# VH-VL binders against Tubulin polymerization-promoting protein homolog (tppp-1): the designs that were tried, part 14

Target 1, 180 residues: Tubulin polymerization-promoting protein homolog (tppp-1), of Caenorhabditis elegans (p91127)
Amino acid sequence: MAAAAGFNWDDADVKKRWDAFTKFGAATATEMTGKNFDKWLKDAGVLDNKAITGTMTGIAFSKVTGPKKKATFDETKKVLAFVAEDRARQSKKPIQDELDAITEKLAKLEAPSVGGAAKANAAGVYSRLTDHTKYTGAHKERFDAEGKGKGKSGRADTTENTGYVGAYKNKDSYDKTHGK
Below, E stands for the ipSAE of ESMFold2; O stands for the ipSAE of OpenDDE; V2 stands for 0.75 times the mean of E and O plus 0.25 times the DockQ between their complexes.

## First folded at step 11 (VH-VL; framework fv_bebtelovimab)

Design n2 (from k1 with heavy chain S104E; at its last look DockQ between E and O 0.07; V2 from the best seeds 0.00; counts 0 for: placed apart)
Fold by ESMFold2, look of step 11:
Structure n2 (fold): chain C 180 residues (1-180), chain A 122 residues (1-122), chain B 109 residues (1-109)
Amino acid sequence: as target 1 above (180 residues)
Amino acid sequence: QITLKESGPTLVKPTQTLTLTCTFSGFSLSTEGVGVGWLRQPPGKALEWLALIYWDDDKRYSPSLKSRLTISKDTSKNQVVLKMTNIDPVDTATYYCAHRSYDEYGYYFDYWGQGTLVTVSS
Amino acid sequence: QSALTQPASVSGSPGQSITISCTGTSSDVGGYNYVSWYQQHPGKAPKLMIFEVSNRPSGISNRFSGSKSGNTASLTISGLQAEDEADYYCSSYTSRSLVFGGGTKLTVL
């Protein structure tokens, strides 16, 4: 599904932020709930109820987790790929554009917006050098609905709030606000 | 049957604004997913991507040049216009416009204009 | 200044196979599968030869093939012919942008 798409972030750094949201309201949690997934996306400005809605995130979360209703970090990455795919079908833009816009916003967010509720370290995304080689193989499947099309296919490209520049501003400003 | 053609001045002076027009046929920028990009190639040097405009007026710019670039379209005239401000001799290049297909996984230009050489005097 | 590194030149005799390399980083060639190759004859516009690492557009000879390992993509031309003499450029996606290699001049001896 996301075979050609890669995650443009440092897994170790982002997993720390993911853990903070996973444990929001449940300090012993090890897997992310749909509610905390939506909080992460909302706090990052990804879930804006315009381009990406709670319906889209809920559908994507259910596709990956099924009756378990909780996601590991790797499963959460699959949920994000589904959100990007669904957004790309609407936007008629390449799926990787949409995924990179999402991951850029998530990677810049330090912790849940209610600072003291989680024990996450408020580190800025100042070393976003990533090695995506390990995840390129996991994304071999063509990004099309369930493997439809044996070659080139139609695609979605719509540009709204893909705000590549905005990532640098958020990284600079929020470190001081929520840091120790 | 997709055809693109670049037009504009062939000689410009430093500090001027360069305006290039891409006129195309065989497709419409009202078609969802379609885009038109601009690239350049200095004499004897590599290609450089400059900008892209999509059918829905969404725009992408080369990060190193974005403060100098403006891309726009006129769908009814089948035209895309690139403006580049504060021209410098380093901007001497052949400028191409190119078509980008709707391709969810593709980051390429499949149809290119013939190019137009723009020389910036010293 | 080139984001992707290619050899400046490569040569081969008719009938040989040759390979042109394109080396980037984990943030482009290594991190994504969006490598393309363009052929450019003197005075002509670039022509798309390979996209998505290894896919050929319609009308491109199967003598042209692409691959990738780690941070290095490769274009292989088998059964080298005189008309293959041209400049070859790789490109890769990186974070909503495109970057190109410095180009490789292929000479057919």
Scores: ipSAE 0.478, ipTM 0.708, lowest interface PAE 1.9, mean pLDDT 80
Fold by OpenDDE, look of step 11:
Structure n2 (fold): chain C 180 residues (1-180), chain A 122 residues (1-122), chain B 109 residues (1-109)
Amino acid sequence: as target 1 above (180 residues)
Amino acid sequence: QITLKESGPTLVKPTQTLTLTCTFSGFSLSTEGVGVGWLRQPPGKALEWLALIYWDDDKRYSPSLKSRLTISKDTSKNQVVLKMTNIDPVDTATYYCAHRSYDEYGYYFDYWGQGTLVTVSS
Amino acid sequence: QSALTQPASVSGSPGQSITISCTGTSSDVGGYNYVSWYQQHPGKAPKLMIFEVSNRPSGISNRFSGSKSGNTASLTISGLQAEDEADYYCSSYTSRSLVFGGGTKLTVL
């Protein structure tokens, strides 16, 4: 049996954060709701809807909490472990590494974000936005094969006043087909 | 067929930065689960793991050498680069890059480069 | 990180079975099923022989087998052949790391 992944995080530090999210919107709450759990993971960038999805977290949460639908601190740790396990099945990374990655992200977050759009891992969005290989349409024309901007040449609708609409592929083919 | 090849300087002076490049074929670092690692072996000594980079740019380092190591990848070129700062004669070793394989969740390397001997001398 | 402990050398005659031990701790060999074994001939790169305690990669002879008990993993080579003469290294996952044994020189007499 693979040793159960253990938390490499100080319980006191985790508990402090857990309490903050547990009481988010419910000042007297002593157990964490599934909603607040997802918020916690989302705010921390753990739940990204790619590698770790709301479905994954929901399944893990339900597995531990059952009909109660609330988690104690210890139960929450179990839920996190299940999330890590589920992720590991796909990534094939050691479960401990996945759990550590989760806990590291959680450790960086001190409190729930109020009203702010989950800072989309700007890095991932930026990487996607800056991946020139994924550019489609007019954007593709603005960048060279190396992703460098073509400047004015990429923006210039060279309206060649040739009378042909830009998408006309048969430019100058008329003389070839109607050979005088 | 999976192949890996190490390239870089074979002679480095103390305090300099060693840069090694692993060029590979037969697999892609865009494939989920794939990783490339660096290992070294001093002459007549045991193997030592240095670093690992995954397809998702997750990086792992030897705890003892973490502060000196930087691993990076260029997926488009099928290359992985290892940089090691503050080189010392003790770092003289054959350096290997290797393909990380997996069935379950472990670290093991099923394909290796031939290795490149790096000598550190003044 | 402390290296895994292997005997410095083992020897056997052709046709015999030999076992190489790899002793770690509850944080590595004993804690995970992520033990691997590598064969290395002089001047050559290591070759994966066993992974995850007892699994053989494709193309590896069934003469090679792996097992684990407690904090000790074992590589057994049955029907020893001259070509088996090499250095053997065990490795194990640890938390976010990989550790190796000191290596065992196998001599075929």
Scores: ipSAE 0.765, ipTM 0.898, lowest interface PAE 0.6, mean pLDDT 89
ESMFold2 (binder alone), look of step 11: mean pLDDT 91; pTM 0.934

Design n3 (from k1 with heavy chain Y108W; at its last look DockQ between E and O 0.21; V2 from the best seeds 0.00; counts 0 for: pae E 2.4 > 2, placed apart)
Fold by OpenDDE, look of step 11:
Structure n3 (fold): chain C 180 residues (1-180), chain A 122 residues (1-122), chain B 109 residues (1-109)
Amino acid sequence: as target 1 above (180 residues)
Amino acid sequence: QITLKESGPTLVKPTQTLTLTCTFSGFSLSTEGVGVGWLRQPPGKALEWLALIYWDDDKRYSPSLKSRLTISKDTSKNQVVLKMTNIDPVDTATYYCAHRSYDSYGYWFDYWGQGTLVTVSS
Amino acid sequence: QSALTQPASVSGSPGQSITISCTGTSSDVGGYNYVSWYQQHPGKAPKLMIFEVSNRPSGISNRFSGSKSGNTASLTISGLQAEDEADYYCSSYTSRSLVFGGGTKLTVL
């Protein structure tokens, strides 16, 4: 059995943040709900729906809290450990490294965001959006092999007024087949 | 069959930047779990881990040398590059690149290059 | 990071069993089951002999075995052969890092 990953985070510091998210929307709450747990991880960029998904976090949460569906501070730490373990099964990285990555992200967040959309790791979304190798359809034609925009040449359906529909591959083949 | 080979200068002057390239075959850095690491061994001394890069571009460095090290990969070329700045005679060593085993969750290297001796001398 | 502690040298006669110890701390050897052992012949690259304390890679002789107790890992070589003469290094995971022992020179008498 791989030695259980340990928290490399000061308990007092973690507790402060945990309390803030635990009481989000519920000022008198003493235990964290699954919803607030997910919010915490989303806000921190831990839950990204790619490497760590809501399904993963939900399963981990349920394993620890059972029918109570609320987690104490200590239980929350256990949940995080399970999330790290689950991630590690996929990444094959040490569980401790996965846990540390999670806790580092959480440590950067002091309080719940009141406003809109979890700042999607803009960097990851942007990297994906800017990866020209992943462009499909019309977008692929707008960029060269190096990802540089072709400008007007990539946009212009140069309808060569040649009278042939764009998909017609046999342009100018008529004279070759009908030998004048 | 997994193979790795180190290339780069064998003689470097103090204060310069050492650039080493690991060229490998038999595996891809696009495969989940795959990693390539750099290690070194001064003559007659113990092994030292330097850095590791994963398929997902996650990078790990020796804490003591982190400020001097940069590891990068070119997946298309099957290459990993290590740069070490501010080289000193103490950095004279055989440098190895190695394949990190991903059959488990730890740090161990199951395939090694032959190593390249880098001598730092004025 | 402090190196793991190994004896500088061990010796044995052919057919004997020898053990090499690797002592660390609760943050490395004692904290994780990620101890590995490497064999290195002169002028050669290290060869992985044991990983995860006691697992052997494919192709490694069953004469090599690993164990751990507390903060000390051990490599045992049974039925010692002349070809076993080499340097042996232990390593262990520690938080986001890898540490090595100082190495043990094994002499086959």
Scores: ipSAE 0.692, ipTM 0.875, lowest interface PAE 0.7, mean pLDDT 89
Fold by ESMFold2, look of step 11:
Structure n3 (fold): chain C 180 residues (1-180), chain A 122 residues (1-122), chain B 109 residues (1-109)
Amino acid sequence: as target 1 above (180 residues)
Amino acid sequence: QITLKESGPTLVKPTQTLTLTCTFSGFSLSTEGVGVGWLRQPPGKALEWLALIYWDDDKRYSPSLKSRLTISKDTSKNQVVLKMTNIDPVDTATYYCAHRSYDSYGYWFDYWGQGTLVTVSS
Amino acid sequence: QSALTQPASVSGSPGQSITISCTGTSSDVGGYNYVSWYQQHPGKAPKLMIFEVSNRPSGISNRFSGSKSGNTASLTISGLQAEDEADYYCSSYTSRSLVFGGGTKLTVL
């Protein structure tokens, strides 16, 4: 809870998007509900109910907000870090890689969709059928421009990270198969 | 049991696109947590990380080289392919593909191919 | 040339202990516990010796140990043997990349 991974986005730019989702269905809202948080992640393709589920996002949201059930922008960033951490326990990727995957998708989305209709977000985000650079890797990633000043990662050294127990390491060792 | 082998051209000319194939056995790139990375080592110089592809097709690239790199996989053929565009004499190096452990949270490569020397003429 | 600073060479006699340093910044060695060490004999691929600062893969001798303090990681080889003569590279995750040291040539006298 106390440690946070670094974000590779422009806070000022993303705060505008965050505010649009915060006010979705409640024009005077100043803090984001769990429902609108999940809508943001769903519209961006982050919450897919396979890799990242509504249960994971709900648990992360509750960890940060407790009984308040609403999050400031800074608290929302903590929620995203917990979602990335929870996902990383399954994926075994660095928490930072999971957070970057999430933030890259969120950064492409400008506004809430209406009823899930296509073309509600048209600026830099369009269907996979119209953007071949998306799956060829030619797209500029946001993390290249930011993140210089972040030196302390979230703690990724959990119980599952401490041992080589399991089929991989008990099956083969580096010494037995590499350059003997 | 885990083995990796690099293949591709050994001599290339500047401006060409370099295509390297990593063929592996003893693991599946459909196994959660697994990845395959590419690294290189110019003669007499340090190792340099190039790219990593995860089992779920998530791809990471060295920031300084990202505009020139494309990594892809064919899980059914046990292959990972790296393409590097606009080759330059400074790209002369031994290129390695390497297995990323499913027990690892970081970028550590526990099994390596023998490497393939790519020489760029000028 | 390299993001992490290692001494160019180190030497020791059989049976001695030696230490190789790897100095980075708060953005890599100091900021993450994702430091690893590789051994490379001439003409061979690198071999992972240490990961996560101090963990040994299966089959790696406990003569190899790792640690860090602040922005500096260390590889210690105790009971030095002739076959330990090789190049040694440290690496560290840095938020969105992997960086290596310039390498240290270990000579066993």
Scores: ipSAE 0.431, ipTM 0.717, lowest interface PAE 2.4, mean pLDDT 80
ESMFold2 (binder alone), look of step 11: mean pLDDT 91; pTM 0.936

Design n4 (from k2 with heavy chain K66R; at its last look DockQ between E and O 0.27; V2 from the best seeds 0.00; counts 0 for: pae E 2.4 > 2)
Fold by ESMFold2, look of step 11:
Structure n4 (fold): chain C 180 residues (1-180), chain A 122 residues (1-122), chain B 109 residues (1-109)
Amino acid sequence: as target 1 above (180 residues)
Amino acid sequence: QITLKESGPTLVKPTQTLTLTCTFSGFSLSTEGVGVGWLRQPPGKALEWLALIYWDDDKRYSPSLRSRLTISKDTSKNQVVLKMTNIDPVDTATYYCAHRSYDSWGYYFDYWGQGTLVTVSS
Amino acid sequence: QSALTQPASVSGSPGQSITISCTGTSSDVGGYNYVSWYQQHPGKAPKLMIFEVSNRPSGISNRFSGSKSGNTASLTISGLQAEDEADYYCSSYTSRSLVFGGGTKLTVL
């Protein structure tokens, strides 16, 4: 980022939530796929296909992950910074305000929602820290439609994600995040 | 043509909740990028930013005052409301609401209300 | 005390140029291009004179200019006029907040 912007959350607590989404559909996974990243953003109300779209998240994810197509927690934070930057170009808010709006929503969500279709098709397990179902379980029908449809939006645009673009963007972001 | 006006009580007692209303004209708070902020100025002292609400209902608060502040909007009435809880004598100040345009980044306030003095005394 | 440092007062004669400084840190003035300047006459609301370091809103005289170097922003008023006598405040965005200088009283001699 251009200035000393940072994440307004507790990394350890959010990493638990990140891990739950990382393991959705793959209990032994240690790195997040683009599909589960988009599920996290959708379940939190960040990815609404109006202000923040699957095309924006797909481009940001590809810029950070390149051919690996999966992200560590620290790489996921870089993806979020790119999404915030892209949104800020349209909204004219400071990048930090856009990042804070995103992270506030993500930090409140405990775990992925489990729908009937997801249950039938997944072997995933939740890392449930507390029993607060009000954040994830109320929208099964919308989740099923969004979860099934997500695999067809912008995500298949792998040919545009060359190493050249991702490397230059990450370099700028890395230099700006030295201090805690 | 953009105008803003603050309204609310001029005298409040300690521990009460202060509610201030900003009524504006000449712009819509549904326009992308637009926001309305609240600031204050204690008598003879510097300005202090309190809060900002964006057109998309995103809300930003001064970190030191966050626990005491609530900002909200009613786009159809052209109003923004600030509530400040647990009022204390140090909160005596002129309170301003101000417009943030979509044509600039950051927290720049290009049009201001006239201000309303709020005095905290028992 | 304010987060940004301004001189308490500055004076000049009509027709002269004066400069008001605003010193912060690398986390505000030095780290962002979101510095603004406000003019405030006694009993009046502040008026935005400069935003984004050096931009003038419509209707602001080109006698007012802004710049920054390192952690210090500057407001320069050329061709000083009696109407310029006022308090001047700088502000800067700093991660999740907006901070102001303590203000500078400009006296036109």
Scores: ipSAE 0.458, ipTM 0.760, lowest interface PAE 2.4, mean pLDDT 80
Fold by OpenDDE, look of step 11:
Structure n4 (fold): chain C 180 residues (1-180), chain A 122 residues (1-122), chain B 109 residues (1-109)
Amino acid sequence: as target 1 above (180 residues)
Amino acid sequence: QITLKESGPTLVKPTQTLTLTCTFSGFSLSTEGVGVGWLRQPPGKALEWLALIYWDDDKRYSPSLRSRLTISKDTSKNQVVLKMTNIDPVDTATYYCAHRSYDSWGYYFDYWGQGTLVTVSS
Amino acid sequence: QSALTQPASVSGSPGQSITISCTGTSSDVGGYNYVSWYQQHPGKAPKLMIFEVSNRPSGISNRFSGSKSGNTASLTISGLQAEDEADYYCSSYTSRSLVFGGGTKLTVL
């Protein structure tokens, strides 16, 4: 039996957070809905729609809860383990590492966020936005190969009044082909 | 073919920082699942794992040496760097960099450099 | 982290089968199926022989096999050959880390 990844998180601490999210929008709830589960993971930055997606979490949730579509505390732990396993299949990291990464993120979050768009891991979005290698179109022209801004030279539509439209690649080729 | 080569000083004084560079070919640290690790072996002693860096910049360190170790990568250069601070004669060892196999989930190293002997002496 | 326990040395005659044991705890060998074995000849880098308890990398002889029971992993070398004389190290994943055994010197008589 492949030794199941274990939770390296204090149950009391996990339970406290679990309760908070379980009762989010439902003060008398004793079991966590799939929606609140996703909210929990999203708020914690676990669900990022890249490495861990809503599809992954939904599948894991359904596997454990079945037609009930609600999870007890223990069932929620099982769901998290399945999410970690699914992630591990892609990353090829040990399942325990993936689970620990999830639980570490969850541990940093004490309560559900009210009204705020899950702060998308700004770092990941910023890293993508700042990756000059992924710039397309006019943005690509604003930065050099090292990602340094070209300043005015990158912004200036140097309308070379040469009479040629900007996309004309055969500038100055006329003399080469019709060389007197 | 996957190859790795360690480079850096072979003689270091106590209390200094050791910087080792692993230059590799045959794979990329941009590939999902790929990792590069550092290990060492004192003369006549057992192997010891030091650190691991993944393609996604996720890092793992030996618990006992974590405070002294920094691993980093330059994907464009196919290099991984290990820094170890506060070097002591006990750190005298052959240092290896190795490719972490992504065919499995564990910390398995399927390709190794030849190693570089680092001697710590005053 | 406590090192895994291996016998210091084992010996066998050509053609025989030998087994090297690697004993850990429920937090490493017993807790995960991430046990590996490395062969090391003098002055050479280690070579991965077994991973995930019993899997062989490509190019590794089928004379090498691995197993695990409880907290003890085992490397078996069948049909012992002179070239098998080397040091053998077991390793195991443990809590985002890797631990090694003390190594076993195999002598082919």
Scores: ipSAE 0.822, ipTM 0.930, lowest interface PAE 0.6, mean pLDDT 90
ESMFold2 (binder alone), look of step 11: mean pLDDT 91; pTM 0.938

Design n5 (from k1 with heavy chain S101T; at its last look DockQ between E and O 0.14; V2 from the best seeds 0.00; counts 0 for: pae E 2.1 > 2, placed apart)
Fold by OpenDDE, look of step 11:
Structure n5 (fold): chain C 180 residues (1-180), chain A 122 residues (1-122), chain B 109 residues (1-109)
Amino acid sequence: as target 1 above (180 residues)
Amino acid sequence: QITLKESGPTLVKPTQTLTLTCTFSGFSLSTEGVGVGWLRQPPGKALEWLALIYWDDDKRYSPSLKSRLTISKDTSKNQVVLKMTNIDPVDTATYYCAHRTYDSYGYYFDYWGQGTLVTVSS
Amino acid sequence: QSALTQPASVSGSPGQSITISCTGTSSDVGGYNYVSWYQQHPGKAPKLMIFEVSNRPSGISNRFSGSKSGNTASLTISGLQAEDEADYYCSSYTSRSLVFGGGTKLTVL
């Protein structure tokens, strides 16, 4: 039996945020739509399309709300728990740790963002962008093994004007094969 | 083979900050599911969990010591660092870093360092 | 956080079976299946013997077994050997922390 994860978040504080997202685009709404739920998670950086995807959240939402397709506050908490459980299957973290991670992110967000691109966890994107070990192609050649930029030497297509196309591996082999 | 080794000062004065480093091999903190924890054991006493850091930089702390603890990692160096502020003689203990097994969903530590004794005295 | 309760000491003769109990509450041992057991010889680091109440890590002897009933977890060591003499700690993950028992000293007579 998967240990029932509990919310380590003050209900009043959660409710305040929940209300804000529930009423986003619908001022009189008393239940949260799947769309607004995803927006909430996306804005908070919970939904990142990697660890937690829209498919995961959609499935969890549907499991709780069924044909109604709207969630009460309590139902929303259940949905979050299911999302945490689903994530835990992959991460092998305790469900509680996954839930806590989710709620911690949600707690940092007070209101829905208007028009702005989900602040991608800049830190994660930056870490990925700065991980030189993951660089492919021309980018890999611009950095040394330690991730330091090679400067001009990494950019300079030293086109040795040798007349050979850069990918030609048999440079200077012609004289060896055609014995003068 | 997984190995861990604790390093840091063995003698600390009260009110100072203790910094311990765990250097490990045989695994990477870039691997999903991987975690490294710190535990301690006062002489002749029971084990106590202090903190855990995951591959994704998720950090967990003992509730009683959370305000005093900071755990961090350097994946490139295969190191995890624990800082504990406002040290007191009661914090005298053998400190262990350990690898968390991800065969299951709990906090289970399957590989341990040998531990380092930290004595707090004026 | 309140420590799990273990007997201070247990003893047995070679070849016998002994059981060490670990008693918690419905919020830890009784509420979750996150019980683990560690063996610790003097001057050595703890060794994981059991996780998730009854699972053995690779390389752990089948003489070690774990179970749980209610708020009490148990470690059973069958066919007691001299090398089994050590301290044994139970632990349980909770929604807030990892808690340990006070430890049990096992003496092989």
Scores: ipSAE 0.862, ipTM 0.941, lowest interface PAE 0.5, mean pLDDT 89
Fold by ESMFold2, look of step 11:
Structure n5 (fold): chain C 180 residues (1-180), chain A 122 residues (1-122), chain B 109 residues (1-109)
Amino acid sequence: as target 1 above (180 residues)
Amino acid sequence: QITLKESGPTLVKPTQTLTLTCTFSGFSLSTEGVGVGWLRQPPGKALEWLALIYWDDDKRYSPSLKSRLTISKDTSKNQVVLKMTNIDPVDTATYYCAHRTYDSYGYYFDYWGQGTLVTVSS
Amino acid sequence: QSALTQPASVSGSPGQSITISCTGTSSDVGGYNYVSWYQQHPGKAPKLMIFEVSNRPSGISNRFSGSKSGNTASLTISGLQAEDEADYYCSSYTSRSLVFGGGTKLTVL
């Protein structure tokens, strides 16, 4: 509930949308991958590689998930808060303003943009409602399963190298609820 | 160094659109982090924030007045314009434009124009 | 009406310290550290005295200080001087918006 205090959306409604993106290309997934997180933000127009880049989202995602490389819904909200904080350092506007802009776009997007049978890829090949949970690797068209050549950096030092200027050392106070 | 000056009509009739221009010097609205806001103060009453425009053309409006307000800028002329539609006698106030820059997160205004009184006939 | 509550007036003698309160809610003063204070002399535009609860712009006397506890922000003026006589307004950020207090008239006796 603490993770929802700074979000101007309906958690239950957005969780349905989050779940759709979590399962994109992996119908049995229960936690969101970085690839599907980036797809969600891209489809919503948040990740535009101008104001909010894949570098920013990758750093934020890695900061929250570490070696797990997958996020629960609550963890995904923390990732969004870090993205907003990182954007705010660049935009020189309130963190809450940037988070509100992100959450508005994400809340309006109902489902992943279709690329055909991404969610149904394995459903028809090996038996409907499969009796095994070994559908991996081949259902992802990108190589995000391992850290080889990917997930290289998520450190604040890398953020400073991008020319970001921190407004204050209060970025860690974001973990408390606002508007209380 | 930084100066702002409001200009526009001093007497307007109800239902008209009020157009106010802020002309400034000593800063550029193309500078990252810079913004110009509009505020008003009815005679003998408190300040009220109306709108803010940022260097990147991002905009904010008072929620209660948003349907009546439009803010715009011309960076090359060092001007910001506020339009308020459907003017009413309760809109009689001194109108200020004010500067902000990046020092922290938040809405605050460090330099203000002298203000211009707009009287709306009853 | 004013979203933040300030006393209508306060007074003090030269050299005294006085405090002006500004009470909001958990959605503004209590929720963010984006409280500012403005001084306004009669016939003049407002002047920023404090921002971000306690920070002074350059050129503002250190006799002016700000603080916050819960939903209430405070402006303290120490060593009161005749030129401090003015109206004082607080303001607070509240998600994409800004709200002001009703103002406090400070009289220096």
Scores: ipSAE 0.460, ipTM 0.742, lowest interface PAE 2.1, mean pLDDT 80
ESMFold2 (binder alone), look of step 11: mean pLDDT 90; pTM 0.921

